# VH-VL binders against UPF0735 ACT domain-containing protein LBUL_1260, part 28

Target 1, 144 residues: UPF0735 ACT domain-containing protein LBUL_1260, of Lactobacillus delbrueckii subsp. bulgaricus (q049t6)
Amino acid sequence: MADYFYVHKKILPDYLEKVLEAREMLDSREAATVTEATERVGISRNTYYRYKDYVFRAKDPARGQQAVLSLLLADLPGALSAVLTCVTDHRASVLTISQAIPLASHASVLMSLDLAGLKGDINTLLADLKSLPFVKNLQLAGLE
Key: E = the ipSAE of ESMFold2; O = the ipSAE of OpenDDE; V2 = 0.75 times the mean of E and O plus 0.25 times the DockQ between their complexes.

## First folded at step 21 (VH-VL; framework fv_rolinsatamab)

Design p2 (from m5 with heavy chain T31Y S54T, light chain N92D; at its last look DockQ between E and O 0.03; V2 from the best seeds 0.00; counts 0 for: pae E 12.5 > 2, unsure alone 74.3 < 75, grease 20.1 > 18.9, SAP .543 > .496, placed apart)
Fold by OpenDDE, look of step 21:
Structure p2 (fold): chain C 144 residues (1-144), chain A 119 residues (1-119), chain B 107 residues (1-107)
Amino acid sequence: as target 1 above (144 residues)
Amino acid sequence: EVQLVQSGAEVKKPGSSVKVSCKASGGTFSYYAMHWVRQAPGQGLEWIGYIIPTFGYANYNQKFKDRATLTVDKSTSTAYMELSSLRSEDTAVYYCARGTIGYYYFDYWGQGTLVTVSS
Amino acid sequence: DIQMTQSPSSVSASVGDRVTITCKASQGISSWVAWYQQKPGKSPKLLIYKASSLQSGVPSRFSDSGSGTDFTLTISSLQPEDFATYFCQQYDSYPLTFGGGTKVEIK
């Protein structure tokens, strides 16, 4: 039985994406507790627990899939390069990169990717990125 | 238990090259940076560079970038450091050291490899 | 490059003494300092890597303090096995750099 179908998020309540964001914050350790994550995204704990196992990011069948990653990197030479290498090894293409001014020996990086040629799934890419020593935090900020 | 076992002592002539190996066991090899540090007799510690085994990406101290080459063999969990154009001042104990998760300090070290450069 | 100036270069002490080693960075490096112990003919051993974070198996008599440019390693009560050379290391930025070392000798 097919338990899933594809719909545009514009016709869905906004709290569903917020549940996803909260989960991603927890997974990336950006938030230490469910309370912190849900407060930050603006939903209740009950809402989070109700939907957390039913919301996930999926490929867009209508167009090329793009992802936006928010990273916190140690401000060290080669860190960004290694991240880019990892992305390339997964056959994803970098569309845009922005790096903020380093703060407290860390640099915030926002990166958009073209996932049309992605090897495997996005979770594998994210897992590999998170395994890099200089990646302090990683969040999937968007997926289309 | 993580262990780093290095190759044996080397005696080299000036101008020659040396390649030191470091075999890792007891832990994950691919996702930790392997660093190389040397220590001249009676001196302090000097960082040479690091390599990320997963991607083969290496970064060097500018002092050594033209002479040092870091490589890995993932199939054997072995890291290599080659230093060319050896000089007498390159005489030192060379260490491989595993980088920790999230920070660039070293939680595990090899036993060291003495490289002696003499005419 | 960030220079780590370590002092003193050597110190004579007795068992039970309080020993303090200082490391000064040439620029602000937050708290990104690690400390190592090295005995003759042996590899360095990690003691402390993050502000007040001891490596597993390291006795509680070892502690560190400091932020910015001035850092201190303290051995509250020196034990016989603590006679060794100690090094600080910054991991704020590349190239990674070490202090010159402090040899703790028996008085």
Scores: ipSAE 0.013, ipTM 0.610, lowest interface PAE 8.9, mean pLDDT 89
Fold by ESMFold2, look of step 21:
Structure p2 (fold): chain C 144 residues (1-144), chain A 119 residues (1-119), chain B 107 residues (1-107)
Amino acid sequence: as target 1 above (144 residues)
Amino acid sequence: EVQLVQSGAEVKKPGSSVKVSCKASGGTFSYYAMHWVRQAPGQGLEWIGYIIPTFGYANYNQKFKDRATLTVDKSTSTAYMELSSLRSEDTAVYYCARGTIGYYYFDYWGQGTLVTVSS
Amino acid sequence: DIQMTQSPSSVSASVGDRVTITCKASQGISSWVAWYQQKPGKSPKLLIYKASSLQSGVPSRFSDSGSGTDFTLTISSLQPEDFATYFCQQYDSYPLTFGGGTKVEIK
């Protein structure tokens, strides 16, 4: 298992991107050996081996992937509409939604999302949903 | 496959309203935003807004918010765009559009509805 | 609103030519751009969307590049069916906005 962060490459040392370029050359067979790949991108073999297993390109947001969210909404006017606005602002599509009858000032909501068009990543969507003052107990219940 | 069929061309006088329909078939209607885009003769594309059928939620380009109304009839899988206080500058082909992937770019387009505003 | 500025407004080209169309956003939009082709009397047709993903059935001679504010559509070897008008569209934020179009004409 691994513990990773996403950072903008502008704040990272230039040689980390060169490690990625060298690995890509080896994977595509554009370079036949580590020595050839590392010489072409301008890093040492030692630098390549030190970092090759720890640095990766950030991927696009998941395409075709679905998420299931569970959350509690305060029984306030417009609460569900605001959640849906937040979801659509992040370019996720709502596939299904169900809402239990409110009995104690809160309603339980379960929704399925299509993430194919998602702007940014799921964590940004979750953070924005959590920031809504009427949203409680937000959980990512499934990701397929 | 999703298909979008729009109502026929219309000729309107300045100050009147027009209501264009867009009937969807061959896919899920309720959860996908239906967008409206117009194109003046020989010109580029201009986004009007969208509506999400399940929720009736509409979002409008600020330029049109006081004159445009987007509605749906879920029982017939039909979206409507109404534009009021028509002017000659509103002469355009009006398209409904939808995407397979997300709400925001469009691989399904209606055939377009020409609306001509003249006195 | 994010303005999308396309250039050139038109280009005259021959079959087999490489054609390059540029689109500049008035602010950073990451990679959230799509490209459309429109033939006279027809609806726009999606060519390319996020991460240079080709829409199903679009020939591989179409490609996209760029990020941030500067984007390019390239037709590597122009074919007779490619004479049309091309539009970029940003979908980073509302309102969705389109470039003014580039008409590709036969020389």
Scores: ipSAE 0.007, ipTM 0.509, lowest interface PAE 12.5, mean pLDDT 80
ESMFold2 (binder alone), look of step 21: mean pLDDT 87; pTM 0.913

Design p3 (from m5 with heavy chain Y50W T100S, light chain N92D; at its last look DockQ between E and O 0.05; V2 from the best seeds 0.00; counts 0 for: pae E 11.0 > 2, grease 19.4 > 18.9, placed apart)
Fold by OpenDDE, look of step 21:
Parts: C-alpha cells; structure tokens; sequence
Structure p3 (fold): chain C 144 residues (1-144), chain A 119 residues (1-119), chain B 107 residues (1-107)
C-alpha cells in the first residue's frame, strides 16, 4: 500500500507503541474504557484518538518460531488451564511448562511455545494473556 | 444497551438448593466476566464470585467455595449461580453484574433475585 | 481479606449541600476503588471506578479522591435525586469487598 512503509521503532516516539498497547488492551477487554487504557500506558486520550487508526503490529517474517514466556499467576484453581486455553485459541502449541511452588498466593510459570501455527502475532497473544485477571505478570523471556 | 435479566424470586427450605439465572443482551457475553453479589435485607453487599464465559473459569469467595457453583450457557448468553445447603442467613437479593476481565468493578447489574430461606 | 470501613453510616443533608463519604481500606490498595449508588428496591449503579473516571451519564457533581488506604466520594451540590445509599468497593485483590454503605437522607 502506498500509504504505508516499514520503519524501525527505534526512530519513532514512544507514544506510538503505547497507542498500540492501549488499543490491544481495549480489544482484549483488559481495559473497559479508553480512559483506563490510556492511563495505564501513560498517554493522553487525545494521543490515542489521533493515532489509533494508524498504528499496527508488523508481521515480522524473521520472527521466531518458539517463544518462552514467564508468567506470574494467582494461585487459583483453573488459572493455568485458562492460560493454556488462551494459548491454544491463538493456535500456538505448548512445548514445555514448569510451575513453581506457589508463594504468597502466586505461582511462577515458565512456558515454551511453538508459534509455527500462530494466529496473528505474538503481541496479540501476549495482550490476551495479560488481560486475564489471574495473570499478574507476563514477560517474553525469549524468542527464537 | 447492555441488559442483564435475572430469574424470579425464590422461596426455599433450609438444606435445599437454588439456581438463579442471568441472561445478558445488548453486548458481548463471552468477553466479559460475570460476577455475583448478594445483599441481605438492610445489609451491605457481599461478593460471591465470578466466571469468565470464554474459558468457563470461575473464581469464588472462599466463604462460598463449597456451596456456590457458577456456570454459563454461551449459546443463550445466560449465567447461572447455584447455591446449595441453604441457610436462613442466605436470605438475600442476589445480583449478577458484568465486569471487565481486567478491572473488577461492575458496570451493569441485573435487577436482582430475592431468595428467601425459611422453614 | 481487605476490609472497607465506610463512614458515616448515614448523613442528613439538604439540597445544595456538600456531602462527603469516606472509605478506609485495611491495607494499601492503590487507587482500585469504585463507588456505587443504590436506591430502595433498585440495583446498585456504578458512579466512579477509578481516579475521577465517571461512568457514562453520571453528573459531574460526583467526584472521588484518595489513594492507598483513604478514599473519599464527594457530592459537590446535593440534588433531590441523590438521596440514596452509596457504597465503596475495592478491586485490588480477592475477595472483592464493599464498604458498609452510607445512606444520604433528607434533612
């Protein structure tokens, strides 16, 4: 498309990626309102509305086929199952999973995924996972 | 407009069970959490638990974990709350309430269902 | 469990008055507090859910403040339709808990 081109985000202002993050939170229902989303990512509502229709995740042909996620989950029955369901809904496959002994009502989980059949991009998956109430923290520990 | 319509009032004997329904319309069902809250006559509000319809995952207040069961029927956009081993102190108005998956406040409420437990 | 101590339990006021309702959390809960209005025989209605984020359709005379453990709902100028019971609610952690309520009555 003539109106689009690729640039490295290193040369772009931070608020563009934050707009994308805010939109992803809204799409995943992690945030119920634009106010909630923009407050969480640290941009103004005006900034969001100005750029929300112009910022998109790029599908990287060189993206890894495997990802390692580090999660902190609330120690609740079914929490891990819900995470796995979300992963499979995105057509990712779980390769390995390790759950540490719960501490202070939270469990640390390390999970490796096969992304060969991933629907969408990894950021969409991560956004959906983050939207789950029992996911207290999520980090992409590796991408190969 | 989002609407939550609950089933009618119930009169139950101690030791029995009650199942209250909550039908959602005017919005998405599976992308929100459905919470249940009760209010005894002249008292405050007490949170029972919530369920995420998309996953079928439910989380309960520990006070009710052994007696409450939350379920959903996605085909009819209906949530259910069953409470067993009813006691007189379970007499209350029971509400379903919609909440965001990420923020646990309630933006839409059902009209409430009075459950009376008496011998 | 996080206890939400709400005060006062009741307040008599007149139209045009400034009304202040307070909730104190038993532990730090950041700003994760919501406020509801409930009229007799009706379901609670969401007013504010975070840091002055008014629910759609809520008049601007309603506002909230606070962080950590002390939270306040303020009605700047009480209107006839504002006579009701108000509740605070924390959504910092499970189980979700509510304040005991404040009944705003006509003086």
Amino acid sequence: as target 1 above (144 residues)
Amino acid sequence: EVQLVQSGAEVKKPGSSVKVSCKASGGTFSTYAMHWVRQAPGQGLEWIGWIIPSFGYANYNQKFKDRATLTVDKSTSTAYMELSSLRSEDTAVYYCARGSIGYYYFDYWGQGTLVTVSS
Amino acid sequence: DIQMTQSPSSVSASVGDRVTITCKASQGISSWVAWYQQKPGKSPKLLIYKASSLQSGVPSRFSDSGSGTDFTLTISSLQPEDFATYFCQQYDSYPLTFGGGTKVEIK
Scores: ipSAE 0.012, ipTM 0.609, lowest interface PAE 9.1, mean pLDDT 89
Fold by ESMFold2, look of step 21:
Structure p3 (fold): chain C 144 residues (1-144), chain A 119 residues (1-119), chain B 107 residues (1-107)
Amino acid sequence: as target 1 above (144 residues)
Amino acid sequence: EVQLVQSGAEVKKPGSSVKVSCKASGGTFSTYAMHWVRQAPGQGLEWIGWIIPSFGYANYNQKFKDRATLTVDKSTSTAYMELSSLRSEDTAVYYCARGSIGYYYFDYWGQGTLVTVSS
Amino acid sequence: DIQMTQSPSSVSASVGDRVTITCKASQGISSWVAWYQQKPGKSPKLLIYKASSLQSGVPSRFSDSGSGTDFTLTISSLQPEDFATYFCQQYDSYPLTFGGGTKVEIK
């Protein structure tokens, strides 16, 4: 995060938007090769490779909004699956789960989510998770 | 770069089962839902279900819940869809598919596996 | 289950024509619709999805509109590579469902 800024695209060189367009053509399968994509948007392959890993749209999957959740999860059958179902029903993607050894029949869970496709807002997801009786101490530990 | 490569075409008798494989390469396999979708000849697309490899959890379209089984082999980064009690109406191209992070629309698709059910 | 009713089932058109394809959901789905293009013998290709921002890299001749239950895909000036079958998909509720498809054919 510390290595990136959020800037309005009007102050950026036009070729950076073309780098994004070329990458999107490759991701959408409109172009099959880097050569094809870069020719269609009007940049060199050198320009594409120079910038392709460093510039992203605000809601780009590589730069998508992420949430980190901290919670205590009951060590019961089906508890984790219910959390995952709730997350998936809201169209969030689970990136990582870190689970500590259970303490007194609960496990500390740190879960990172990608929210790029989130159905609704994060507060609705959090409310639904908090409503699960086996979820305790739910905290939004980070939102980036 | 995510690539999904499916097993080859199958010809099956009514009442039998078929198991289609989908090998993923490039990117992370274990934490992204793998979806299965089918397309009968000249017809639209029909969602079968998804599985999350790391947790082994699957969610099914109710239409298929009694006959479809989604599994994964994490050691080979391969997802499987098994459909039992095959009927002639199950003749279709079967696709595995997934989205980029955070998507429930599919921008990565396998090449498709034709399953033909005939007597 | 949410039914996506797509019309027309086929369209005969010429290069340069404007083509409009509609999908109607059986209940409100806000803007949670995606559109796919499929060429014969190929897998579907994601074309557009409804989010606060349209997916970049789709040619500017493709656009979508609608909310609630009525959704439209428009191709403003048909090109030779656009002859294909097009599908809508809702991702508001499980099961995920697709429209029946619209085949765009050369006249």
Scores: ipSAE 0.008, ipTM 0.522, lowest interface PAE 11.0, mean pLDDT 80
ESMFold2 (binder alone), look of step 21: mean pLDDT 88; pTM 0.918

Design p4 (from m5 with heavy chain T100R, light chain N92D; at its last fold request DockQ between E and O 0.07; V2 from the best seeds 0.00; counts 0 for: pae E 11.6 > 2, placed apart)
Fold by ESMFold2, fold request of step 29:
Structure p4 (fold): chain C 144 residues (1-144), chain A 119 residues (1-119), chain B 107 residues (1-107)
Amino acid sequence: as target 1 above (144 residues)
Amino acid sequence: EVQLVQSGAEVKKPGSSVKVSCKASGGTFSTYAMHWVRQAPGQGLEWIGYIIPSFGYANYNQKFKDRATLTVDKSTSTAYMELSSLRSEDTAVYYCARGRIGYYYFDYWGQGTLVTVSS
Amino acid sequence: DIQMTQSPSSVSASVGDRVTITCKASQGISSWVAWYQQKPGKSPKLLIYKASSLQSGVPSRFSDSGSGTDFTLTISSLQPEDFATYFCQQYDSYPLTFGGGTKVEIK
């Protein structure tokens, strides 16, 4: 949190919101490539790569705890979507997702969550995530 | 072209059940959630729940949790919504709709199935 | 449950008019809003998702704006095929909920 400020988007250059939009399209698989996502939102690939790791959309971060989860998914259709569904079923909001290219039938996933609306405690969410098929090595990497 | 084709209209008595089918074609069935939404005559839209066909995981609007059952037959790419203990208030057009998992907006909708509940 | 309140409930407009429809969420929902068009006797049709992305095949005269709790759909120059009922939908939290609808009708 020491590395970040919370600012209203009206004072930021418009292309930063488009970086967020492009990342969201890639995360949702609405766009298959960075080229497609950036063309759709109207920014260059260079702009996307320059800012993609530093600008984040947050739902009232002053009110909520944040969690960082790491996990290993089997490289099968729908594995990530099942994780996302479980997270949203517990009313946690996904702030960011990073997924590595699958190696040896598995992919590493790192995600940050806003827990302001969480139904129960984090341990309940973690237990449900651990019960999903194809989820391995689930760890709570941080809780703020 | 993605297409969702639903079963035909039904007339039911109070207290009975209805099972509506939704056959998917022209797209990826297993990587999206199948949602069910209803619309009473002259009213807005009400979300019933979804099922993820690839994992069999279903989630329900609490209002319907004790009466609705969502299932899927992967071999025919067909989703089903069963609503039990029908009341006259359940008279509505029932839609299946495809939602992208992770972002639950509905990019394709079935044609709707009118279910009429009357004595 | 998150209530989505649409305003106005109806609007009478002429071809060429600019039409603005608002939707207010009972809690903050960031950008997780979609907009739908429904013509009589038809299924809803997705217009906009992620509060800025037009669905494929949707004319550029449709746009939206907003974040947090206040969202707006704008039709910049109304065409004959745009007379329909419009719904907002939040997908921030379960249950997924819709606004009550705004009927855009011929003046």
Scores: ipSAE 0.008, ipTM 0.497, lowest interface PAE 11.6, mean pLDDT 80
Fold by OpenDDE, fold request of step 29:
Structure p4 (fold): chain C 144 residues (1-144), chain A 119 residues (1-119), chain B 107 residues (1-107)
Amino acid sequence: as target 1 above (144 residues)
Amino acid sequence: EVQLVQSGAEVKKPGSSVKVSCKASGGTFSTYAMHWVRQAPGQGLEWIGYIIPSFGYANYNQKFKDRATLTVDKSTSTAYMELSSLRSEDTAVYYCARGRIGYYYFDYWGQGTLVTVSS
Amino acid sequence: DIQMTQSPSSVSASVGDRVTITCKASQGISSWVAWYQQKPGKSPKLLIYKASSLQSGVPSRFSDSGSGTDFTLTISSLQPEDFATYFCQQYDSYPLTFGGGTKVEIK
């Protein structure tokens, strides 16, 4: 069973997006510390640390077409590398990626892709990813 | 600003190994790879390979696949490049450089590490 | 492997000059070319990483053009701080490869 699903922000508490914003501020160095970032967005440090690994932006306003993919990845050496290589071979870029702790020899992976330079169709990328023997339950969670 | 700080210059004998470190700071790196590029004196740039620090998976230039080993220590945000069976032709400045997964251009570079191989 | 043939290897120019550097790929690579500036004793600095996408802090006098196999970096009006070596790089496919470099020297 998938650990992720795609929902509209309007049904989510505000602090989740604020966690994302805080993380983005830190990544861009707009904020130098977690304290600064969390104060600026109006959440506690505890809230940030609790959710920072579980919130992902499916759409980047600075980019064109994007996709959100979820999959189960076998806990094998080189599995993730092969997935990333496949994405790269299709001329897509990873905006976000998260991998959960393996369960039953598989790890849940969620990644957002920039498709601005995609080679071919998104369906071709999905087909190639599905063809990898260590990939299961590949889902296109979002497309913009 | 993201900073990549590399270890100091090395002088090695042919046949030996060298291990260069690259410590990253100033941001998160979950969607980035750490690449290694070298530059022989007065020459161009040559790509060695990359590793995804967050997950520990690496890809290599086939030219170096048998001699180069890329590793990371996530606890210290440090990437390592080890090159074995050194030859005089391996004399070069070795750079670590950050690149986004899927778009492998390099927005941040280490200061470089000179590795001199001489008998 | 994709070869990136860069020309010229060196160019002498004066402040205010228009400088053009060319990079030719051995096969079609769309627009997946980046350009770097390197000064003596320093690491390369990213200038442009996607068609006309300047890295933050890079002056607008730097621009690139091209698609497929032929790419050009242009410095519209050379400034004193622009004397350096420039490299192109393809990130279309593995292994990643660089041009041989162009040294822009003061005339």
Scores: ipSAE 0.193, ipTM 0.708, lowest interface PAE 1.8, mean pLDDT 90
ESMFold2, look of step 21: ipSAE 0.007; ipTM 0.514
ESMFold2 (binder alone), look of step 21: mean pLDDT 89; pTM 0.921
OpenDDE, look of step 21: ipSAE 0.019; ipTM 0.630
ESMFold2, look of step 22: ipSAE 0.006; ipTM 0.501
ESMFold2 (binder alone), look of step 22: mean pLDDT 89; pTM 0.920
OpenDDE, look of step 22: ipSAE 0.023; ipTM 0.591
ESMFold2, fold request of step 29: ipSAE 0.007, 0.007; ipTM 0.483, 0.502
ESMFold2 (binder alone), fold request of step 29: mean pLDDT 88, 88, 89; pTM 0.920, 0.915, 0.921
OpenDDE, fold request of step 29: ipSAE 0.138, 0.005; ipTM 0.708, 0.573

Design p5 (from m5 with heavy chain S54I, light chain S31D N92D; at its last look DockQ between E and O 0.03; V2 from the best seeds 0.00; counts 0 for: pae E 12.6 > 2, placed apart)
Fold by OpenDDE, look of step 21:
Structure p5 (fold): chain C 144 residues (1-144), chain A 119 residues (1-119), chain B 107 residues (1-107)
Amino acid sequence: as target 1 above (144 residues)
Amino acid sequence: EVQLVQSGAEVKKPGSSVKVSCKASGGTFSTYAMHWVRQAPGQGLEWIGYIIPIFGYANYNQKFKDRATLTVDKSTSTAYMELSSLRSEDTAVYYCARGTIGYYYFDYWGQGTLVTVSS
Amino acid sequence: DIQMTQSPSSVSASVGDRVTITCKASQGISDWVAWYQQKPGKSPKLLIYKASSLQSGVPSRFSDSGSGTDFTLTISSLQPEDFATYFCQQYDSYPLTFGGGTKVEIK
């Protein structure tokens, strides 16, 4: 018998998603301990241990597995590295990257991402990328 | 140990093109940037550009953007620099140099390739 | 472009001497400076990248200092193998640029 079925998370208690978030924090080493992770997401350790092996991210048909981002970066050597680090921190993979010759101390970058393993949602990734001081512009050019 | 081995010396006529190779071994090829730097006889160092093999992404010094082409063959861990429309001023030792992505100092260098442009 | 003005162009020194090489950037570049050693007929060798980050295998007699526009490479006690040309390089902005070099010669 199948042990799993699909439900919309809006009908589930919110601590299930928080358990998932805590686990992801631990897996990414964003949190060093279960205590740190659970405190940050706002659940008890007991709740985490009870559900950590039963909650999973599911592929959302409405959620693209690939994204194309158009970025305008300050033309600094560390800028692209920081962008890539941010992407990998979200467990997205870079598939392609292209950059035009820098103009006026800025570089236009087109980057395609594999979102199959994305931590959280695409909006969180975009928000974090936009928070980088050398990211002058960011657009979601495509989502598949 | 990381090693970068470059192709041999070249003698070229003005207006021609030269393609220098740089084979990497002893480390990861695709996840580092391969830079190219030249040094005219008795002169300083001049940065040409770099390429990131895993993405095929290249960035050029504006001075060379119209004449330099950087490519890689990931299967052989080899980087190439082609410089066209050669001039006498292009006479120099050309180096490939490895750098981390995003922090472009050069921890390993090829032995250099002398390119002489003379009529 | 960021210009790196290196001085002196040459210096004569003896074994055991303290040698100081300076590099001045045309604009503020934080501490994004690397130093290289080059011997005749050889490729440059990385000595230091960013403040006080010695490349593996580089003797402790080599040190750097500076932030903003003025940078210094110091050899505390010159050894016979240190006679060479030294270059600074900025990696703050494109295009990457080098100093003109300083040749350390035997007195």
Scores: ipSAE 0.000, ipTM 0.591, lowest interface PAE 10.5, mean pLDDT 89
Fold by ESMFold2, look of step 21:
Structure p5 (fold): chain C 144 residues (1-144), chain A 119 residues (1-119), chain B 107 residues (1-107)
Amino acid sequence: as target 1 above (144 residues)
Amino acid sequence: EVQLVQSGAEVKKPGSSVKVSCKASGGTFSTYAMHWVRQAPGQGLEWIGYIIPIFGYANYNQKFKDRATLTVDKSTSTAYMELSSLRSEDTAVYYCARGTIGYYYFDYWGQGTLVTVSS
Amino acid sequence: DIQMTQSPSSVSASVGDRVTITCKASQGISDWVAWYQQKPGKSPKLLIYKASSLQSGVPSRFSDSGSGTDFTLTISSLQPEDFATYFCQQYDSYPLTFGGGTKVEIK
């Protein structure tokens, strides 16, 4: 379906996390060259180049990332506002939002988010949204 | 930034009750759960429960559900924890806490309120 | 209720030492663990959440590992400001529960 999966890090080969660490060292200038970064982390340059464009952390500040969420909201005053506040507090931006007329006390909501400034990772935002008692059936419908 | 300021230390008799306040400033009050956690002297942390201010919805650790009451006053951005039928083992520092990044773990803590229960 | 068993209860260590702290859950909790540091007379301070995310301003010498039931907090090179008590917390299920704490002391 989508080009990317959410996968628990324990299932991933160890070298993928090292690729992420090397990229972070280059981005923060803790390492000046790919050779230096890969040497410090313990992977080859070939491993780095093979995977560097395909493995990401949710909070990578250099990646302009968009997500699509679907959820059901209880038809309560302020429910949508509370969802939007939660999203904004995590420094994500709402790009689009579609809300259907409520059916049986719940409204379907589909929203797209700009994650470029996201504080933490997407799973932390999702956990917060899931903890709102008026939010049901929260799903990440896409991450691009 | 969220700031949590709690009421002062209290000394109570066994069998009485205590009500600790937690005034929030900065950030959003109404939509985030406010948690209460206590720490007996020299011991670990124990979760009491949370309240979501916009709905007054509270969820309690079953250990405390018959004695603890969590409330809010939205007009003053203040959360309250009341514990009744106090015993000496309720002597602890009581904290209010919440997170901005997640509802279940806490990067904002009040300074703590020492409640001492003694005859 | 999920019990979090933390060990050791205390560690005597010197500046520069590598310190490891173990936390074991009574049932599987995936990677839903947070770690806190607490200095005497202070409230706890969040170090790590989601088993891999460092809280803002936390030094990179702090790291964690594990999933399922066994979790480890590692301080790679102990600094003078790291002498404190450390707690794990699970947030897989309510009630939220904490480990008993590990006091890291000067040897």
Scores: ipSAE 0.006, ipTM 0.513, lowest interface PAE 12.6, mean pLDDT 81
ESMFold2 (binder alone), look of step 21: mean pLDDT 89; pTM 0.926

